# VHH binders against Probable chemoreceptor glutamine deamidase CheD 2 (cheD2), part 29

Target 1, 172 residues: Probable chemoreceptor glutamine deamidase CheD 2 (cheD2), of Syntrophus aciditrophicus (q2lsl4)
Amino acid sequence: MNSKAIKPSCEYFLLPGYIFMSPEPYLISTVVGSSVAVALWDADSKLGGMLSFLYPFRESSAESTAIYGNVAITYMVRMFREEGAKKKNLRSQIFGGAESDCCEADQIAHENVKTARSVLKKHGIKVISEDVGGRLGRKIVYNTFQNEALIYKVNTLRNSDWYPYDGQGRQA
Short names: E, the ipSAE of ESMFold2; O, the ipSAE of OpenDDE; V2, 0.75 times the mean of E and O plus 0.25 times the DockQ between their complexes.

## First folded at step 20 (VHH; framework vhh_8k46_1)

Design k72 (from k65 with K99G T111I; at its last look DockQ between E and O 0.64; V2 from the best seeds 0.73)
Fold by OpenDDE, look of step 20:
Structure k72 (fold): chain B 172 residues (1-172), chain A 126 residues (1-126)
Amino acid sequence: as target 1 above (172 residues)
Amino acid sequence: AVQLQASGGGFVQPGGSLRLSCAASGFTFSKYIMGWFRQAPGKEREFVSFITWSGGRTDYADSVKGRFTISRDNSKNTVYLQMNSLRAEDTATYYCAAGTRFVYTGSTTYIEYDYWGQGTQVTVSS
């Protein structure tokens, strides 16, 4: 089926701790260092989205936000299902989790990736592509219609993109 | 041309009910989140309710939760707002709106609405 590549009509910049979803074609841009971004896509409805989280896991509480991977991914998956997506039609991609010069930062990065993989697996969602690890940050542009991503690996990011994130003891 | 035509407004006594309808045309209805807003005289426009693309998710302002119900029929390109137990403070012009994207932080939902309909007046008075 020669599906003519429909150009995304809109652009969105995804911030850490945010979840974005739309059946309309979007170009989603995001930046990840220690953090992880996850794209989710439904082949039938063309519902696409992306989330970005900073920390791997938090026990379910009323105060849990999307800055935690388990919370963010679970929420997004549920939303997709509520919209009629079938597990067999869902595809995911994982980005980020770069190592830093700090052991604790490395641990967070690794755990972020691990959490993403684990939670997606738990929900029976196929991961079709991963670009994770290494020591470079990532600038990502994700096409929600085609389920394609452009990744630019960068040598320098803002301090807020690396653990510890701004406000958590990193000297500016 | 994009059209959102709201109807169903009117006068009702406190405790009464109204059902608003918003008929959409000129865009792919199923690709849009539909929302209801209201504006009372001298007040800012406020969120009332939204319903996602297929109706999988709904949300309400605290002031209307438990009394209002949003629904949609994609086959008819129409979104509805059932308003029960109406109060004087519900008096406002009600607007239908449409947007494509859903953004969530775990605590806050952000929906940018691209299209707005004309308002329908709801007056709750004894």
Scores: ipSAE 0.890, ipTM 0.941, lowest interface PAE 0.4, mean pLDDT 93
Fold by ESMFold2, look of step 20:
Structure k72 (fold): chain B 172 residues (1-172), chain A 126 residues (1-126)
Amino acid sequence: as target 1 above (172 residues)
Amino acid sequence: AVQLQASGGGFVQPGGSLRLSCAASGFTFSKYIMGWFRQAPGKEREFVSFITWSGGRTDYADSVKGRFTISRDNSKNTVYLQMNSLRAEDTATYYCAAGTRFVYTGSTTYIEYDYWGQGTQVTVSS
């Protein structure tokens, strides 16, 4: 299949605790340390999305939000399915979970990756790629048209790596 | 060029019904979330309802939930708003809008709408 460049106006910077989906081609950019990003793609319709979560799970409650991996992944999978995607056509990729010297941060990173794998497996969704663990943070640019990611490993995550210009996500 | 043409507004008695239509052109309709908004004189534009690309999900402002129903026909490139049990406070100009992106935080849905219609007036008065 021929690759196509995506126009700059079709870019989105993904913040932690956010889920982004669009059936149009997008470059979705994000930065992860101990957090995890998951890309999901419907091979049939080309619907693509990415989420980023900070903590592995939350038991069901009113305060459960997409900063928790089990909540975020389950919600995005449900959205794809409600739009008509079949599980056999879904493809996922997992990024992040960088470890640090702090035992608490290392445990969160490991648990985040484990949660992403577990929830995707529970939903019967193939994980076609992982770039997880290690000690380096990651900048990720995910191309939804091609279902391909560029991954830049960095020694430190700068504050500007989390500082998008104000792109507007407003209540619908 | 992108066009969103809203129609079906008018004058109606309290308790009555209207059906708004918004005909779309200039983009692939099935790849867009469609929304309805309204603006009363002297007030800010407010969200009414949205419907996702295939119609898999809908959502409504609390003030209209149970009375309004959004639907779409992708074969006709048209989104509809069925408005029942109309009240005086529903009086507003109603705008349709289209956006391709769904953003969710676990509690809040954000849809950034790229295109807006000209609006259609709904007036509910005795």
Scores: ipSAE 0.626, ipTM 0.824, lowest interface PAE 1.3, mean pLDDT 86
ESMFold2 (binder alone), look of step 20: mean pLDDT 80; pTM 0.784

Design k73 (at its last look DockQ between E and O 0.86; V2 from the best seeds 0.76)
Fold by OpenDDE, look of step 20:
Structure k73 (fold): chain B 172 residues (1-172), chain A 125 residues (1-125)
Amino acid sequence: as target 1 above (172 residues)
Amino acid sequence: AVQLQASGGGFVQPGGSLRLSCAASGFTFSKYIMGWFRQAPGKEREFVSFITWSGGRTDYADSVKGRFTISRDNSKNTVYLQMNSLRAEDTATYYCAAKTRFVYTGSTYTEYDYWGQGTQVTVSS
């Protein structure tokens, strides 16, 4: 038994607009359509986490929430830094940004991915893997200890997983 | 067995100070976020403060900002709450709590995994 292969003891389902992190091993599950999920991992401390955002960018304000990519990613990066993580030890993965049949939805999806890449780059964080784009949704299981992800690409997601998201007038 | 033992509570006059301590055992202390909560009679338990694993981040309820300071010593498996400029409204039973995960939802905090016994703080003239 490889002593390094520790099985996560806990599970968590990550919702859009949420940020999760822990030094304990977790399996984080999430679903993304137009939205994007970003995993962040520290190689030294094994601090791992994942965020999910719905929209690409919002100007900095006191009311900014993690539903925006620039806010969410910046927040998480700062948290890692505050915990002593060094940029050189950080690794990130990007998931999601699937296109739909709507032009506006496609634009949001593309911008979400673009924002994730841009913000991570701005912070000097290496992206080691991407599974983005296409026309399929994604069900993701991320291991925070191993920095590994299982991705299941699906034909059908809930309407709330696609732009416009539920509550914003998506036509059923 | 997981244990969180809070101490340092007591009676104090308005404007006074107290320092609470919570000694942890039965788990890897450095892998947990530590928090303080309080509950006054007839009121719901409310968040007071938390400190992250290494102490890199702290946060406070608006009602205690500028007056309370949370800190931790991982070598002693202890979290502290320095309470200054105490007010009558600070009267409550204070609880220490621990959780492994940080979850940000904008302004809400997830539930903690472990809870200690309360220590009573009474601020009265």
Scores: ipSAE 0.817, ipTM 0.903, lowest interface PAE 0.5, mean pLDDT 91
Fold by ESMFold2, look of step 20:
Structure k73 (fold): chain B 172 residues (1-172), chain A 125 residues (1-125)
Amino acid sequence: as target 1 above (172 residues)
Amino acid sequence: AVQLQASGGGFVQPGGSLRLSCAASGFTFSKYIMGWFRQAPGKEREFVSFITWSGGRTDYADSVKGRFTISRDNSKNTVYLQMNSLRAEDTATYYCAAKTRFVYTGSTYTEYDYWGQGTQVTVSS
């Protein structure tokens, strides 16, 4: 636990397939298994945000939602840029992509991490930290004011937290 | 205390224009997304428009797109709604609202933290 990294006045629990942004200091918590969370932060304005996605990419805009990594990351980067953030001042962090003995979840985990790296690189955004892979799920608490994350690795995630095994998830 | 004071409403003929203002106090205005909503008698409150913290993004309900323009002046702690080509169905009480956070899933999400008292707009022949 890094107590000096935690003291925003507001908290938000980030659900899978959601994008959250605020210029106010927030403590954003989320859980990832084979899914990936991406934090994005503008060092100048201190605008911060986090997204969580379940599947790596979608090329069709007709059914595009934030559950796809390419869609979610592109959307959030565009939001930051429209707010005046300069590409060189954006900093990102990547979390998740835990590997599984289940073939589908393991393949999705690897592709999710690859997609996050690729899309952020395409936008010219520096990835300053990664905590990805391994066999353990992650509970993450991200401090948007200081651009710092606490990561708790767990042997088993609850059904409500583990995707794509939630009843709302879908096979790729 | 947080206050959102909407003004600039009134009576106008169809095809006319009005400019609404919403003066904000009690919070750091530049840290808030500002929105306009409206409610006609007997109807649910509906989304009209929003503008992000710096003004970098705006969005509009389909019913007003191309006719209404939202803007903000962070030095004056004020958000505006320029309403052109007004129609009878635009008759409503117009409310400004504020939220600090943006949440997106791929569909509309409109929960706001603070609300103004509104200003009446009446479009009649």
Scores: ipSAE 0.642, ipTM 0.817, lowest interface PAE 0.9, mean pLDDT 86
ESMFold2 (binder alone), look of step 20: mean pLDDT 79; pTM 0.795

Design k74 (at its last look DockQ between E and O 0.78; V2 from the best seeds 0.71)
Fold by ESMFold2, look of step 20:
Structure k74 (fold): chain B 172 residues (1-172), chain A 124 residues (1-124)
Amino acid sequence: as target 1 above (172 residues)
Amino acid sequence: AVQLQASGGGFVQPGGSLRLSCAASGFTFSKYIMGWFRQAPGKEREFVSFITWSGGRTDYADSVKGRFTISRDNSKNTVYLQMNSLRAEDTATYYCAAKTRFVYSSGYTEYDYWGQGTQVTVSS
């Protein structure tokens, strides 16, 4: 962040199950443990966005929520395409999927990363960077103007990616 | 200063049509999602429709789907709401609103700028 010459004028703190997009430069921050965040960027228009999901897959329906990776990624990709983005110009990055001492969280982490890769490939979208796996959670600050992320590794993982670092009821 | 000037309201009989316009100034129009909302006397403001930056996506409240059409002309800094098959329950003040960002969530209504509205009255 401090290492970049261009600073977006706006900031947004991304929560699990949310999808954020804007054609204006933004710094989008989030925290992921076993969860996964995906950045999507149109190199042509500079439209950028990020999503965060907790669980890998659910059959798509009108009742589905963006806490599922297949739902969230498909929704955001569709939004970019409807704004005129061409698949060739789309770039994606995948973050998270930290493995933990809890067998359920470890299985979810692995499946979340696999789902992100699979869904993006199905839509024909290039994944230009991954920072996934390992034992440490991540705090991410994504600069939509430069399509660059700063990643800080955190020492403690929880069953949900967000709650341990922010406490109840707080948002940045 | 940001201005959103809604116009085109008026009296219309049930089954009739109206076209609302909202002229925007004071910001880069093409960088904003535009929305329409309405509020009847004694009721809370409710979502009607939105249209994304380029017009690539539109969405509607269930109560107006198939009857209302949102559109935009970025060269004129104007968003429109074509209202067909109007009913008495469509009577309200209609407001246009603008935001730079899209955040997915059902029931999301947070907009940064709001117009003063235009009255639509549907009665015999």
Scores: ipSAE 0.533, ipTM 0.758, lowest interface PAE 1.3, mean pLDDT 85
Fold by OpenDDE, look of step 20:
Structure k74 (fold): chain B 172 residues (1-172), chain A 124 residues (1-124)
Amino acid sequence: as target 1 above (172 residues)
Amino acid sequence: AVQLQASGGGFVQPGGSLRLSCAASGFTFSKYIMGWFRQAPGKEREFVSFITWSGGRTDYADSVKGRFTISRDNSKNTVYLQMNSLRAEDTATYYCAAKTRFVYSSGYTEYDYWGQGTQVTVSS
């Protein structure tokens, strides 16, 4: 670690459907199975954040929430823009989208990743790193100041971390 | 030490206006979201408004939307609440609050610092 690096003084656990942003250094922890997490970072302002979504896409409406990737990512990008972030200074990372033993779950996982990539691309946001797919869940710790992530790939997650997210676990 | 000093409260008739100010010290003001809350007697503290770090985004409780305006001057470490068309229901102690983070879906309750309240009384 660079001796000049500011260490995060605060920690936050990010749940699915939440979006976290701060110009202060944070360690954001999150868990993703079928779901996807996206980190967003501005090099100039040091504004950093992370979102987590469960489903890939929903048509924009008043009822749309951040549990949908297109909604969550767009929301976060807009906020960054509102804070003066320029597209050229934004960097993103994508995490998650692990496959399961269920075809429907696999489809959701794949579509989640696809949506993340697509929406970020649509907004002209560079993806500098991806850790997606596979069959393992992910425990992630993201540093909002350094734009660095620690990923622990795990064999076991809570059933609710896998589609259909209802606590019943992965259905064959 | 962190300080949030609110001022500008007072007595006003219905339909009147007040402007609250909250002067901040002891932290980097521009790195905090500033919020206003209020608490009426016998009621729970409720969210009124917030403004993000650079002022890029604001939000309001439905009860004050269109009547209240939040703003900030980072050069003065001050957040303001312009209150127009005041109603009796706006009578409360108003509190300034600060937080470093924006969290979607978490509501408006988790702030890091709180100031002392300033009383606003709307009465004929």
Scores: ipSAE 0.851, ipTM 0.922, lowest interface PAE 0.4, mean pLDDT 92
ESMFold2 (binder alone), look of step 20: mean pLDDT 80; pTM 0.804

Design k76 (from k65 with V103I; at its last read DockQ between E and O 0.55; V2 from the best seeds 0.75)
Fold by ESMFold2, look of step 20:
Structure k76 (fold): chain B 172 residues (1-172), chain A 126 residues (1-126)
Amino acid sequence: as target 1 above (172 residues)
Amino acid sequence: AVQLQASGGGFVQPGGSLRLSCAASGFTFSKYIMGWFRQAPGKEREFVSFITWSGGRTDYADSVKGRFTISRDNSKNTVYLQMNSLRAEDTATYYCAAKTRFIYTGSTTYTEYDYWGQGTQVTVSS
């Protein structure tokens, strides 16, 4: 619908363990199973971003990366705040945490959702929407200008749903 | 047309200081992260520093940390690099660059920059 306002060059495919932010309108696509994605948006400036994490928690160490929910969320919230966003103007949305027949994967899914809620609450960030749990994976397209997401529930997740880019770091 | 015009380079003695400027036009400056890069002859281009859209965050290559300071003035569409305690190893062509997006994983992630300036020469010699 309103996606016609976003240029084709403003599309980004978010891989697990990545944080993406831009003040330009973007369509951010991702896929989550037991993993969780979090969208963050500043209602005042329209700065928007999304992150995706696989595991709920890591204590500070040399191995702390954005694949851990506490690390990823804390980092992105801090970035928004440093850009001048006020807490009262921040809005977040939580997606993912699909349940599995495997007890280990089901516990990770539940813990990921719990961590996202807890960390956002600790930072005083309002959660305006959740689409979590259930047994189906999700393909998500998030429009950063509208602060709106389209969610497609899927029975299986494939490599083609993530596209082949590994998204490995570059020197910056 | 998009233009990034770097200036302020020159010759300086070791231990001296220079201030580089990069004037931008043709895009909404406040929507861009600004970066400085440098390249010496026979070397690959290397990251020096960046500053986020509002100036809320800065980052530096380890080789320049504590000696260089990046800043910006969004009312003048200009990014600056204050270079203190200059060394011979700082001799290079310095380029400014601009991008709209920030991507992070927990390590430094190079993101393609959308626009590049033509550079300004810095030469440090005794």
Scores: ipSAE 0.774, ipTM 0.866, lowest interface PAE 0.5, mean pLDDT 86
Fold by OpenDDE, last read:
Structure k76 (fold): chain B 172 residues (1-172), chain A 126 residues (1-126)
Amino acid sequence: as target 1 above (172 residues)
Amino acid sequence: AVQLQASGGGFVQPGGSLRLSCAASGFTFSKYIMGWFRQAPGKEREFVSFITWSGGRTDYADSVKGRFTISRDNSKNTVYLQMNSLRAEDTATYYCAAKTRFIYTGSTTYTEYDYWGQGTQVTVSS
């Protein structure tokens, strides 16, 4: 990379299984059907982040893949703490977990939301807003600086946005 | 204007030590993750180390773990790389870089850096 190169970094598209964090203001866009996105925000430092996970829980710690809710959320919380975030200043939001036309997908969606709530609670992090469930997909724009979100609920998403996910969602 | 000025490079014998410094200006230093990279002759640029905004987290390439230490002083807008037990294979031009965002998706995740400084030469030779 050239030393003179300036990369605009005000916008980021969050893919499933990714975690994004920055103290600089960002607009994070993401799409969730069966999956869940979690925003985490430090009111003091203005450190903000968002993660997206596909599956609720991984028992084995051997795999550090952020596609699992318990892994992803824990990872992000730890990062915030390492940066000096205090529990009292942390605020979270949960998005997604929509039902679909498949029973298995519905179960995963429900468990994703449940896991997000459970893990955040375990870490003593307040959930200040939830937009979860229903039968519509969500296109989300999250502002990391102000801890605000725009949600566009849609009737049509890509098949890869719904469980069991066809693997293409991570490449979008 | 954004500037990253690296210094501290030089000639050292194997087993020796050097400390690199990178002074930053033109941006809010504490809002950036700082990284060190190096490029040896005929090789691609490779990651060496990074340190997060407040220094809460650091990471290193396997090749330098246990020998190199990254640190930062936000009051001085400076990031450091203490290099101990230097080896011939550490010979390279070292670059300082900065980025605002941390992205994670698994065991190894690369995120492009926003700003790059000029290199400082490190030569390890007997």
Scores: ipSAE 0.865, ipTM 0.927, lowest interface PAE 0.4, mean pLDDT 92
ESMFold2 (binder alone), look of step 20: mean pLDDT 80; pTM 0.809
OpenDDE, look of step 20: ipSAE 0.846; ipTM 0.916
ESMFold2, fold request of step 21: ipSAE 0.733, 0.759, 0.756; ipTM 0.850, 0.863, 0.854
ESMFold2 (binder alone), fold request of step 21: mean pLDDT 81, 80, 81; pTM 0.816, 0.809, 0.816
OpenDDE, fold request of step 21: ipSAE 0.858, 0.848, 0.858; ipTM 0.925, 0.926, 0.925
ESMFold2, last read: ipSAE 0.743, 0.770, 0.737; ipTM 0.852, 0.869, 0.841
ESMFold2 (binder alone), last read: mean pLDDT 80, 81, 80; pTM 0.808, 0.811, 0.809
OpenDDE, last read: ipSAE 0.856, 0.847; ipTM 0.924, 0.924

Design k77 (from k65 with K31R; at its last look DockQ between E and O 0.57; V2 from the best seeds 0.73)
Fold by ESMFold2, look of step 20:
Structure k77 (fold): chain B 172 residues (1-172), chain A 126 residues (1-126)
Amino acid sequence: as target 1 above (172 residues)
Amino acid sequence: AVQLQASGGGFVQPGGSLRLSCAASGFTFSRYIMGWFRQAPGKEREFVSFITWSGGRTDYADSVKGRFTISRDNSKNTVYLQMNSLRAEDTATYYCAAKTRFVYTGSTTYTEYDYWGQGTQVTVSS
């Protein structure tokens, strides 16, 4: 038998409704339109993560998954705190919420951004950067070690640039 | 080189206890989530338990909840599995595994692990 160990990946493509966290340096890539991505980082331990959500709010229930902003953000903050992070050492960044031609999609975009701001403020977490609104979708590459993001604004997003794209979801 | 050396297996009668250890080397242990898995002959490998980087969170398969306890000692680069009230269906090779990342959707936890130990045999007489 070949005893070759599987090496950890330094890159991750974040799908909508997912939360990703690691204390290792990662490049996290994602795409947002009217959806919102939130990066969270502990300056002390260098634990970093990113989440992406589609809808702003859901009351706690069996259907309360990370596609909802209040659920996703609260869950990731709790995970950081359980790992020993203090709220005052946490830094966050908010991306997305692009405006749409459709009234309902535009309202959701605005509500998503408002929810991200409100939930992070409620948890006492500083938002050090925002790149929100406008009419362009965003491709984001977030470096967890440096707590820095590259943002590419695009006129259109191809189908493979947002869910149900599963480029990394094929792993068993 | 990454090594995960599981030990502590053996033969035990039903109702008995065993404590498994998994000594890790070749990576910064505190940066890894550690997990235990098991595989009986002719069956698929199944999840048993995991413990996060600092030990802040643990989780267990329903079949072992209340009987097994996972713990870690980051100063010794070791993860443990205390197995109590053992049953015949717990007979398997037990593997420790490591990953740096946590992935969550609200209904499932991403379970892919990057490194695997060679395992230790646990046999519970029936």
Scores: ipSAE 0.743, ipTM 0.840, lowest interface PAE 0.6, mean pLDDT 85
Fold by OpenDDE, look of step 20:
Structure k77 (fold): chain B 172 residues (1-172), chain A 126 residues (1-126)
Amino acid sequence: as target 1 above (172 residues)
Amino acid sequence: AVQLQASGGGFVQPGGSLRLSCAASGFTFSRYIMGWFRQAPGKEREFVSFITWSGGRTDYADSVKGRFTISRDNSKNTVYLQMNSLRAEDTATYYCAAKTRFVYTGSTTYTEYDYWGQGTQVTVSS
């Protein structure tokens, strides 16, 4: 590591359904099983952020929240643009969407990844890296300033990290 | 040292206007979201408004929407709150606050701000 590089001095744990953004260096930690996390980064301003969503798609409504991928990603992209980010300078990364031994959970995981790709593409955002699928959960640490991620693939997560996202959820 | 110096408070009649200012020093102003909060006697501190780093986005409490306008001048390290059509219920001590991060929770929930200024009193009374 370059000793002259600006290092994050702050940490934040990102929960599902949340969106985090900052021009200051942060280490964002998050956990994803069936769910998906998306990092977004502006190369010019060094504005970085990450979102996590549980479900792929919801029709636009006042009740729509960031637990839905299409809502969360669109919201974050808009905010970046409102801050002056240009599409050509934006970089995204997609994480998660692990499969389980449950058909419904697999479907959700697949659709989550599909939605992330689709929505980012719709907004003309380049995806520079993906770590998706498989049968392992992911513990992620994302550097908002460098646009770098550490991924630890794990055999066990909390049940709530797997669809159906409650105590009845299955481990991968 | 970080400083947030609020000013512009005072006494005004209902329907009147005030403009609050908060001058910031000791940190890179453009890297912070600026917010206004207020606390009335016997009540909890409540969110009033915020403005993002470049001013690209603003938000307001429902109670002040359409009446208050937040703005910022990064060249002056100052955030403003234009308060129009003031009501008795707007009477409070107003606080300026700063944070580096934006966190969206799907609701009008905001993470704690990193820095707080001293309050400026606003009293709306006939």
Scores: ipSAE 0.834, ipTM 0.909, lowest interface PAE 0.4, mean pLDDT 91
ESMFold2 (binder alone), look of step 20: mean pLDDT 81; pTM 0.810

